VHH binders against p49116. Designs and how they scored, part 215

Target 1, 238 residues: p49116
Amino acid sequence: EGPLLSDTHVTFKLTMPSPMPEYLNVHYICESASRLLFLSMHWARSIPAFQALGQDCNTSLVRACWNELFTLGLAQCAQVMSLSTILAAIVNHLQNSIQEDKLSGDRIKQVMEHIWKLQEFCNSMAKLDIDGYEYAYLKAIVLFSPDHPGLTSTSQIEKFQEKAQMELQDYVQKTYSEDTYRLARILVRLPALRLMSSNITEELFFTGLIGNVSIDSIIPYILKMETAEYNGQITGAS
Short names: E, the ipSAE of ESMFold2; O, the ipSAE of OpenDDE; V2, 0.75 times the mean of E and O plus 0.25 times the DockQ between their complexes.

## First folded at step 13 (VHH)

Design g41 (framework vhh_brivekimig_d4; at its last look DockQ between E and O 0.82; V2 from the best seeds 0.79)
Fold by ESMFold2, look of step 14:
Structure g41 (fold): chain B 238 residues (1-238), chain A 121 residues (1-121)
Amino acid sequence: as target 1 above (238 residues)
Amino acid sequence: EVQLVESGGGVVQPGGSLRLSCAASGFTFSRYDMSWVRQAPGKGPEWVSSITGSGDSTLYADSVKGRFTISRDNSKNTLYLQMNSLRPEDTALYYCVKGGYLPWRKTFDISSQGTLVTVSS
């Protein structure tokens, strides 16, 4: 009982590496994306309903949905991140790789299709003018997905997802009372998230992580790390 | 005053094993993630492994994963690194560092003397 999310879960402030380089490079993109990933994971771990599921369930849920949470984060923070500029730099690099014959035609096709789907998703969310409350509930809906294989406590996860859906519905109807179809328009955007490839997201945004660690290995660490150093680094990272 | 004292280094042949220890004092050990960092001759520091304050989660650089195991004993304020299947490229001065893994962190707060590991025939 009680609301699933509080006002503290609506705040989602991404800080970018500083200074921004004259020309975007792999390191700047990876550091920017890593900040968003860590912000998204710390957001999830702060939710009381998430904490109640236990550590093993937490890790399983986040491993299953991290790419969807990350993609929602990209859409929410697209302007702060200058995402269109980042994607343009990636496309230019891919075109250079074609000229130098460094990447196969099939892989290039897969990557370009992914970038197009990501741009389309972000544009559709911007066109709908999705606000911070709506983003928070959408992230909760994708986080508490009972459909992933290997999960335990699926009935409780489903219950939390239904609660997130109900709270989103109530918020939309109270805040956008003149737009009876807004909830439906928002919800039909969610299936596009399942089209995003986690492997391609890693290639686009997470090439060059220190130690060449994988996202799958980082997730349990982020969920269990002490927060004091992270909180201090947010203010001192620029 | 924070103190970190490494021990357990030495000379070993390729394929051998060593266990490093780090005795910690001057801070509440269990409230901090910890890391191992190494520095080969003539090179800059390289992150090796991190462990959460509770010990529940670990991370490894790709170069050591499967061969090294980080652990801690919070009752003894001690951090460990079990190094198996050692290679000549593992030769380095190994440091215990207060702090965990952050992919945007560019510096390591190395304030100790470290322990030397030499892998040679």
Scores: ipSAE 0.707, ipTM 0.884, lowest interface PAE 1.2, mean pLDDT 89
Fold by ESMFold2-Fast, scan of step 13:
Structure g41 (fold): chain B 238 residues (1-238), chain A 121 residues (1-121)
Amino acid sequence: as target 1 above (238 residues)
Amino acid sequence: EVQLVESGGGVVQPGGSLRLSCAASGFTFSRYDMSWVRQAPGKGPEWVSSITGSGDSTLYADSVKGRFTISRDNSKNTLYLQMNSLRPEDTALYYCVKGGYLPWRKTFDISSQGTLVTVSS
């Protein structure tokens, strides 16, 4: 049986909205995040092993792990997105909201904690200098998680996760042969992804979606949408 | 080359129903996601609903969710919108457009005349 991922799955190129506004606003942040979400979902749907699980399982897996995939994508695309600038703008807005008494202090604290967890995660990935192959396999490990509540076909999902882990190990051992503990340092980062609330992620990054569509509703649509439609819009060719 | 012809609009009372149709030609209909977009008097275009090329998945704007149903018949190259529990704020010209839902889509290729839906008491 062939490898879980091909070289095509290592390529992960985010097309940002253009031009960048003079000041960051909800629509720019939402469009940037939406482009990353669509890229992440199209990445997942292109994996033969993922396709082999069937459409119902595909939808359930992505609904369970979209926040983890999205967060890995934020870390991977942090420079392209100017993520530090986006997060700084959000923090500044929250500080102003505290000063102007426009939002509950408890809610602001929850959102600030989420932003700090996100910053810490992205900083740890940057410090480790995670490469494109490592990101692809980390996303695969997250995608093929058999332990989400309500999943069926968990045995097959676990098999694909183990295959992802094995191929990541082979890659790291060959590419970073002198760093004996690199794989362990990378893998211990993954549990932090599950500490981040998908509801807070949706509130921060996806407020302002056209028609006010929820992430739960968008996911099965992205997984079934025509590929040419998505590619045509990303390349700007029409 | 792409031709889209909407029909089925009319005048209905609040709570009424209408079924809109869109006849497509000039392209391989089944290979494209399709959408319904509306434009209320004095307002800009508003996305209403999208359906995938296969018909296997649909999306609805929050304003119409639970009341409208989008569907397609690829053998007839026709897109449909079943509108139930109509409200005065649903009054608009309704357009069929080639292409699905994308959150960053700023413009809709409205190449047709549309069909007028008026909801009044």
Scores: ipSAE 0.807, ipTM 0.917, lowest interface PAE 0.8, mean pLDDT 90
Fold by OpenDDE, look of step 14:
Structure g41 (fold): chain B 238 residues (1-238), chain A 121 residues (1-121)
Amino acid sequence: as target 1 above (238 residues)
Amino acid sequence: EVQLVESGGGVVQPGGSLRLSCAASGFTFSRYDMSWVRQAPGKGPEWVSSITGSGDSTLYADSVKGRFTISRDNSKNTLYLQMNSLRPEDTALYYCVKGGYLPWRKTFDISSQGTLVTVSS
């Protein structure tokens, strides 16, 4: 059987809203995050192995790992997104909420720690200088994780994950032959993704969704929407 | 050449029901996601609901979730909106829109006349 991923799956280009406002408001943040989310999910649905799992399994799988995929996307697109600026803006908005006494001390701590974890993860990935191929394989490994509760076809999912791991190993060995432990250094970053709360991520990035829809609700829609609809809008054209 | 014609609007009492229809022509209907958008007097357009081309997935604004149902018949090139438990705040001109839900969509391409829904005692 052929490879899990092809060169077409390596391309991961995020188009940001233009122009960037002087003040990063909730709408800008949500739009930026939404574009990344859609890009990530459309990336997933473009993988033949993913398609082979069926719609129900696909939906369940993405619901389980969307936060991890999104976070990897943040890391990969950190420069294009000006992620540090976005996070700073989020913190500023959070400060307003704090001043208005809308959050408990414990909740404030949780949210701030989450933001720190996001920044730290992205910084760690930048330090490793992860390339497009490595990101693609890491996303595949995260996507095809069989250890989420309630999944069907776990054996098949596991096989796809193993294939992703093998292809990553081969790529790293070939491309970075002088860096003996690069694969290990890359893979040990993945556990950090499991420490991050999807609920907090949703609250930080997706509060401004039109109609106040949840990520849980939007996932099935994104996975089944017409490709032309998305492609027609990713350039920022109305 | 895209043509969208809404129908089914009217005056209803609070708690009542209406079913809107949209006849589409000028494009391959089944290949496009569709949406309903409404505009109340003095307000801007508000997204209501979207459905994928195949009809397999739907989305709803929180304001209408549980009360409205979007559906489509691709063999008839028709989009539907079943509206139950109508409220006065649902009063608006309802438009059928070619295109689905996109969080970053700033405007909806409204090129039709719409159908008026009035919920009043």
Scores: ipSAE 0.863, ipTM 0.932, lowest interface PAE 0.6, mean pLDDT 94
ESMFold2 (binder alone), look of step 14: mean pLDDT 84; pTM 0.841

Design g42 (framework vhh_brivekimig_d4)
Fold by ESMFold2-Fast, scan of step 13:
Structure g42 (fold): chain B 238 residues (1-238), chain A 121 residues (1-121)
Amino acid sequence: as target 1 above (238 residues)
Amino acid sequence: EVQLVESGGGVVQPGGSLRLSCAASGFTFSRYDMSWVRQAPGKGPEWVSSITGSGESTLYADSVKGRFTISRDNSKNTLYLQMNSLRPEDTALYYCVKGGYLPWRKTFDISSQGTLVTVSS
């Protein structure tokens, strides 16, 4: 019966790998993205409402929305990741691949369009100066989406989404009382997340995964990992 | 002190099967994710598969997916790797390690002697 999210759910601290190399490579990009993905999954599994839905429902929710959560995380952690530098390096590589005729033009165009959409999304969030509390509730709204096919307990999921929306509204109205249109400007950003291809996100950020595993296979694993794995490597706790 | 003892390796024909075992002691086995890693002659360690502490979820390297099955018996503190449809490129020393899959893990705490798997005609 308490708030959907506590102050602990507002804290979202990404720990980057050892210093950014002089020349970006697939392994550095993949490690950085993987740390963000694991942090996002750890964030989701720590929510009491999420735990209350049960393991099968939890897995289905995250499988359906991981790309939306990940993209919100990219926007939130853009400065820590030097995301603009990573994306610029990818764009340069793709342009060189066109020159050298190494990749199909259709594929390169799709990937370029995805990168530009991602840059625009991150820029819009930065321009709005979205704070940590707002990011936490936007992630909760995305996570508790009752409209994904095959979900059970959709009434409870909808209730948690509505609670997230109500708590976000309360926060924005109190914190940004002079800006009557802020909530609307924030919420209209969310539909763009559904239009971004999870397959292209996976290709851009997760090509270097150890063992060449898929994100679809990693999600159930991360959600059922023992706490010690998260504490030592993801949260930085002993 | 963590102790891991692998067994079950041997020489097998291509297409054959082997079942590896790992006896664990010195820690609360059921509270740790576990992995199998292998090291082929002249190469660094390669992650093969991981299983959560509860046994409820598993991950496999693409090179072994559909051929290998990881499992555990927490009542016996034992980790298993069932290897089917073995290929010459599966020839390696196989190690069990404490800890699960992390995409950024570059090294593995290999303190045991491992078990040798040789796939040859």
Scores: ipSAE 0.737, ipTM 0.886, lowest interface PAE 1.1, mean pLDDT 88

Design g43 (framework vhh_brivekimig_d4)
Fold by ESMFold2-Fast, scan of step 13:
Structure g43 (fold): chain B 238 residues (1-238), chain A 121 residues (1-121)
Amino acid sequence: as target 1 above (238 residues)
Amino acid sequence: EVQLVESGGGVVQPGGSLRLSCAASGFTFSRYDMSWVRQAPGKGPEWVSSITGSGGTTLYADSVKGRFTISRDNSKNTLYLQMNSLRPEDTALYYCVKGGYLPWRKTFDISSQGTLVTVSS
């Protein structure tokens, strides 16, 4: 039986909307986030182990972990996205909403706490200088999480998660042989992903979705959409 | 060449129903997600609904969710939109377009005549 992920699964290239507007707006932020979400879900659907779990399990699994995959993607693509600039624009908008008394203080506090947790996570990953192979396996570990309620095939999911953990360990020990604690340092960052609310992520990044569709609705669509159309839109050629 | 021909529009009272059809030719219909887009008088095109190439998954704009049903018959190269509980705000020219829902898709290649839906009391 081969490795869980192939070299093609390590490649994770986000194509940003062009051109970048002079002033960041909800539509640009939403388009950028949506491209990352689609990239993340097309990445997941391309994994043979994921395909083997079947459609119902695939949908349930991604609905449970999309926020963790998305947050890992934000950290991995932070430079390409100019994420710090996007977050600064969101913070500025929130501060203006406070000044205009349009949102409750409790809601603003909750949203600001989420942004700070997100910034801390992305900064920690940047400081660790996580590479493309490490990101691919961290995404696989969160994708094949057997502990979400309502999942079927939990023993098979757990086996795929363990395979991801073993392959990550093998990679880190070979590539970063002088840093004996690197794997532990990376893995202790993962629990922080569970502290971030998917509802707040949706509010911050996906309010400009055309037709006001929810992430819950878009997930099964992305998992079953025609890949040739998506690839043509992103690469310009198959 | 890609050809799309819409039909089934008409005049209905609020609360009424209509079923739109789109006959597709010039491409492998089952290999493409398809969408319905509408354009109200004096407004730009608005995305309404999408369906995957297999027909296995659908997506709806919040304004039509629960009232409209998109479907397809790949053996007949035909796309459908069942519209129930129609409102005056649904008055528009309806177009079928090759391609599914992409949040960053701001324009649709509308080359067909469309089918007119008028909801009035």
Scores: ipSAE 0.798, ipTM 0.912, lowest interface PAE 0.9, mean pLDDT 90

Design g44 (framework vhh_brivekimig_d4)
Fold by ESMFold2-Fast, scan of step 13:
Structure g44 (fold): chain B 238 residues (1-238), chain A 121 residues (1-121)
Amino acid sequence: as target 1 above (238 residues)
Amino acid sequence: EVQLVESGGGVVQPGGSLRLSCAASGFTFSRYDMSWVRQAPGKGPEWVSSITGSGGNTLYADSVKGRFTISRDNSKNTLYLQMNSLRPEDTALYYCVKGGYLPWRKTFDISSQGTLVTVSS
């Protein structure tokens, strides 16, 4: 019964740190990424189907897919974030680290390959002109992935993923009725998300976290935190 | 009006323990995440730990993880910080603050007097 996602789940508005510094630094990049991570986690926790799976399953799902959700969020918010500028700043920092002999050549190769994959993914999504409804359902498809190791309730998770796929299909067929192959072009982009390392994403975007807290620790905290504090920071209301 | 009153600080030798308390009033305590923040002499405020409104989850700065335990008693409107294996670098004025961990929070709303913890011989 009812749709998997409501209009509230289509809305995905990132509030960037203000003001933007003259020169990008690790703190600005980390704050921008952290805002997107928190937005993505609050988006997931707001879905009734997600809540229905129970707390242990919710934590396991999000720990398994946070990098995929984060990457979809980077693509969706690329313009708001000036993502190309952030990636250029990261590349510049890496080049300086090579010159100062602070990182191994193998590590830098892995990181540069990750950045290339990320740029290629974001460029493909931009070229397809993915809309907010499509992004919401793509996020739901990756969130409700039944194939991660160690998951319980896999049949129910698969049911929610299939529901997400069906609702995306209905939307695309009605909204883009003249583009017969649009859905196929969108869905074939998703496997690339699993090729990107969550450890490298954490190193690139979250190295400046206050208190040196790990993503693994932050995720269950966000899922249980009081929403009023987060909303107060976005809207200025308390 | 929000009021927070810290207590439990004192002088302790390295390796010792202290339990800090924070009495909260003026708001619905159980509906807010809470944090402990410290300020060492001559330094800015440093976030230490946070706990969700229900007490269902906690976060710790890497510098205190495994040594400190944050907890709360919503029936008493009280926040606690159990500090074990104290080190000289833990010497600071400790504050409780309304609100949880947000990585982009630039300032902490420190309006109380705090409680002084001194770790020395």
Scores: ipSAE 0.754, ipTM 0.898, lowest interface PAE 1.1, mean pLDDT 89

Design g45 (framework vhh_brivekimig_d4; at its last look DockQ between E and O 0.73; V2 from the best seeds 0.63)
Fold by ESMFold2-Fast, scan of step 13:
Structure g45 (fold): chain B 238 residues (1-238), chain A 121 residues (1-121)
Amino acid sequence: as target 1 above (238 residues)
Amino acid sequence: EVQLVESGGGVVQPGGSLRLSCAASGFTFSRYDMSWVRQAPGKGPEWVSSITGSGGDTLYADSVKGRFTISRDNSKNTLYLQMNSLRPEDTALYYCVKGGYLPWRKTFDISSQGTLVTVSS
């Protein structure tokens, strides 16, 4: 059988909204995050192994792991997004909302802890200088996670995850032959993704969605949408 | 080239129902996601609902979720919107548009006259 991922799956190019506003606002942040979410979902749906699992399994799988995929995407695209600037704007907006609306201290603590975890994750990935191939395989390992509750076809999902792990190992050993422990350092970063709340991610990045659509609703739509319109918007074609 | 013709609007009492239709021509209907957009008097356009090209999935604005149902018949090149439990706030010109839901889309290509829905006592 062929490799799990092709060279086309290594390409992960985020197109940011233009123009950037003078002051960051919730609409710009939401648009930027939505572009990354759509890119991540279209990346996943392009994988032949993912397609082979069938539409119902695909929907359940991505509903379970979208936050992990999104967070890996934030880390990979941190420079393109100026993520540190976006997070600073979110913190400033949150502090202003607290002062005006007197939100609970417990909620403030949860959101600030989430932002701290996100910053630490992105910083750790940057320090490791994770390359495009490594990100592609880490996303594949996360995508093909057989241990989320409610999943079907778990044996096939586990097989694909194992294949992703084997191909990542092969790549790292050949490309970074002098760094014996690089793979271990990369893989131990992954458990942190499951400690991050998908509900808090949705509140921070997706409150500006047109029509107040939920992430749970948008995911199966993205997986089944016609690609021509999405590709046209991303390439700038009408 | 692309032509979209809406119909099915009318005057209905609160709690009533209407079924809107959109006849499409000039493009391969089944290869495009489609949407319903409405414009209330004195307001800007509001996205209502989208359906994938195959009809495999749908999206609804929170304001209409559970009351409206979008559907399509690709053999007839026709898009539908079943509207139940209508409220005065649903009063608007309704347009069908070529293309689905994209959160960063700022405008919809509205080229037709739409169909008027009035919910009043």
Scores: ipSAE 0.817, ipTM 0.922, lowest interface PAE 0.8, mean pLDDT 90
Fold by ESMFold2, look of step 14:
Structure g45 (fold): chain B 238 residues (1-238), chain A 121 residues (1-121)
Amino acid sequence: as target 1 above (238 residues)
Amino acid sequence: EVQLVESGGGVVQPGGSLRLSCAASGFTFSRYDMSWVRQAPGKGPEWVSSITGSGGDTLYADSVKGRFTISRDNSKNTLYLQMNSLRPEDTALYYCVKGGYLPWRKTFDISSQGTLVTVSS
């Protein structure tokens, strides 16, 4: 049994829609976020261990963790996406809604807290200078979470997660040998992902999906879709 | 040359049903996701439904979910759209398109004539 991930799984290149509009609007934000979602799902489906679990298990895993994978993707691609600009535009919209009394105070507290937690997570990852290998293993640890209800093959999922943790440990010890506590600092960031609400993520980033489809319905489609045209359109791979 | 030929449209009363067909040629049909797109008079194109190359999964616009069923027969190179509980707002030219769902796609490479569906009393 070989390594869980290969160098092809480290590549994670997000291509932004072109051209950028005069101002950031819900459509540009939704397209950018959707490209990241698609990239994240295609990344997951490319992993041999993931493929080995079967399509029903694949769908269940991704439905359970898509928001955590998406959030890791936001942190990894924050500069390419101009994420701080996107979040500032969202905050300005929310502040205008408060002044016009268009939203309940409880809802705006939830959304602003979520934005703050997302900003803090992304800042902490940038401060640690998390590299592409570390992101790939963190995403694998999140993907292969055995404790979700309704999963089959949970013992095998747990073994894959342990393997991702072992490979991350080996990588960090080899590459950052002078920083004894780097692995611990990285791993303690993962619980922050549990603070992210998938409903709020959909509200922030996925308003404007054509057809008004839900992320839950898109996920099984993405995992089974033919990818040649997608790769040519978004990643340049084929 | 890719060719897509739609058929099965017509005039039907509200609540009625129609089944659209799309004959595909000029490419390996089973290796491509397919979509239905519709265009009402004076309006832009609207994505309706997509199906994976194998037929293993489908996706529907919320406006048609539960009423429309996309399917394909890869042995006959044919895409289908079963439309039930039709409403006047379903009146449009219906096109089949080579390619699947992408959340940002609002322009479609329509190269066919389509098939007209008219829902009226």
Scores: ipSAE 0.683, ipTM 0.873, lowest interface PAE 1.4, mean pLDDT 88
Fold by OpenDDE, look of step 14:
Structure g45 (fold): chain B 238 residues (1-238), chain A 121 residues (1-121)
Amino acid sequence: as target 1 above (238 residues)
Amino acid sequence: EVQLVESGGGVVQPGGSLRLSCAASGFTFSRYDMSWVRQAPGKGPEWVSSITGSGGDTLYADSVKGRFTISRDNSKNTLYLQMNSLRPEDTALYYCVKGGYLPWRKTFDISSQGTLVTVSS
């Protein structure tokens, strides 16, 4: 049996909306985030092992891990996205909501802590200088997680995760032979993803969705989109 | 050249039903997601519903969810919108659009004439 991932799965190029406005409005943030989300789901669809699990299982997996995949995508595309600027804009919008007394003190704290966790995670990944291969394997490990409730084919999912882990290990040993503990340093970052609320992420990045569509509801639709639609979403060609 | 021709519009009473059709030509119909968009008088275009190329999945605006049903017949290159429990606020010109749902889309590339739906007592 061949490898879980190939070189085609390493490429992860996000195209930002153009032009960048002087003031990052909710629309710009939502569009940027949506492109990243679509790119992540398109990436998942491109994996033969993912396709082999079937549509129902695929939907369940992505529903369970979309926040983690999205966060890894934020880290990987942080420079291209100007993530710090986006987060600052989000904070500014949040401040406006605070001034209008739309949020409770506890909720404000939760949201601010979430933003802090996102920034810290992305900074930690930048410090580790994670490359494209490592990101691909980490995303695969996150995607093929068998420990989510309600999943079918958990044995097969586990096998795919193990394969991803093995391939990552081999890659790190080959590429970073002088850094004996690099694999451990990389993998130890994954628990941070599980501490992040998908609901808060959705509120921060996707409040501009037309028709009040939830991420949960759009996932099946995105996963079944024609390839041409994916390309249009990623490149902004529409 | 892409051509989309809407039909099925008319005047109906509140609570009534109407079925819209869109005949598509000039492209491989089954290879593209499709959408319905509507524009009420004095308002901007509003996304209504989308369907994947294969028809395997659908998406709806909250305003029409549970009342409208989008479908397609790829053998006939035709898109449909079954509208039930119609309301006066559903009054609009309805357009068939090549392409799927975009979460941030506020404008649509409308190249067709549309079909008028009027809900009035």
Scores: ipSAE 0.506, ipTM 0.789, lowest interface PAE 1.1, mean pLDDT 91
ESMFold2 (binder alone), look of step 14: mean pLDDT 83; pTM 0.838

Design g46 (framework vhh_brivekimig_d4)
Fold by ESMFold2-Fast, scan of step 13:
Structure g46 (fold): chain B 238 residues (1-238), chain A 121 residues (1-121)
Amino acid sequence: as target 1 above (238 residues)
Amino acid sequence: EVQLVESGGGVVQPGGSLRLSCAASGFTFSRYDMSWVRQAPGKGPEWVSSITGSGGYTLYADSVKGRFTISRDNSKNTLYLQMNSLRPEDTALYYCVKGGYLPWRKTFDISSQGTLVTVSS
């Protein structure tokens, strides 16, 4: 028995491509996002409860929630990524595209709304000063979501989600004992993640992947990568 | 010392098939993901396909998806690429590489001679 997450699961350090180009391009954005996605998947793989569900259930869970995990990762790593600079550049480009009639107005509106929702989410998390333990448990809560269509073992998944919620409550109550409503403020941020379109996230951050592979293909691959390959190639991103 | 030896290339007409092999030695083959990479005349290296160490999952470049099949036999330390419905655009020197798919991989450690695939009428 023991806690759902260990201190090892609190550590979440993103290694960025270097140097940052003077003008942001699809390659830099895609590489940065890919490193965060790989780090997020590695984090999920290392959880004993996640491993206990078996590979088929594990793959289904991550395919259902990768966008929520990725968005939490963006918020947690926003400073390291200079995310505000990336989003500002994308917004500027989209505003110019409207004037030049290069994209449909409906599509531009959807993408702009997504970017503003993402900015609002990241700003709210920064304002709450979410710490590493809180991020780890929020990720666990979204990872162990029993309510995605097509999942098996939903009872076991729900038990792990409840365990994550209980351990987050215990941590917040002990660490922020004088802030009675902190847990509620944190938890009410989570529904916003379900409003983020995974297709738009993929378009914004994963255009230009080597071989033009899809996120649906990459996720199961990352989950099944061999440990020797993973550790040797992703040193510094653990 | 890691050694990789490709074979199975040749000349084939459009629509034809070829099966490439890669004999690996000098490392614990089953513990490493493996990839096929190709280099067409006048172009840089292009990633084609990857397979996990156990063979449990495969990944393909969109340009070859549905036409190529990557596989491995860990008991023989051998990697394979079955190429069907070949096109002139598939003409290239083909290399096997120790290592899987990484979106930030900028270079491939190509120290072998490769195997030439020519698709022409």
Scores: ipSAE 0.665, ipTM 0.850, lowest interface PAE 1.4, mean pLDDT 88

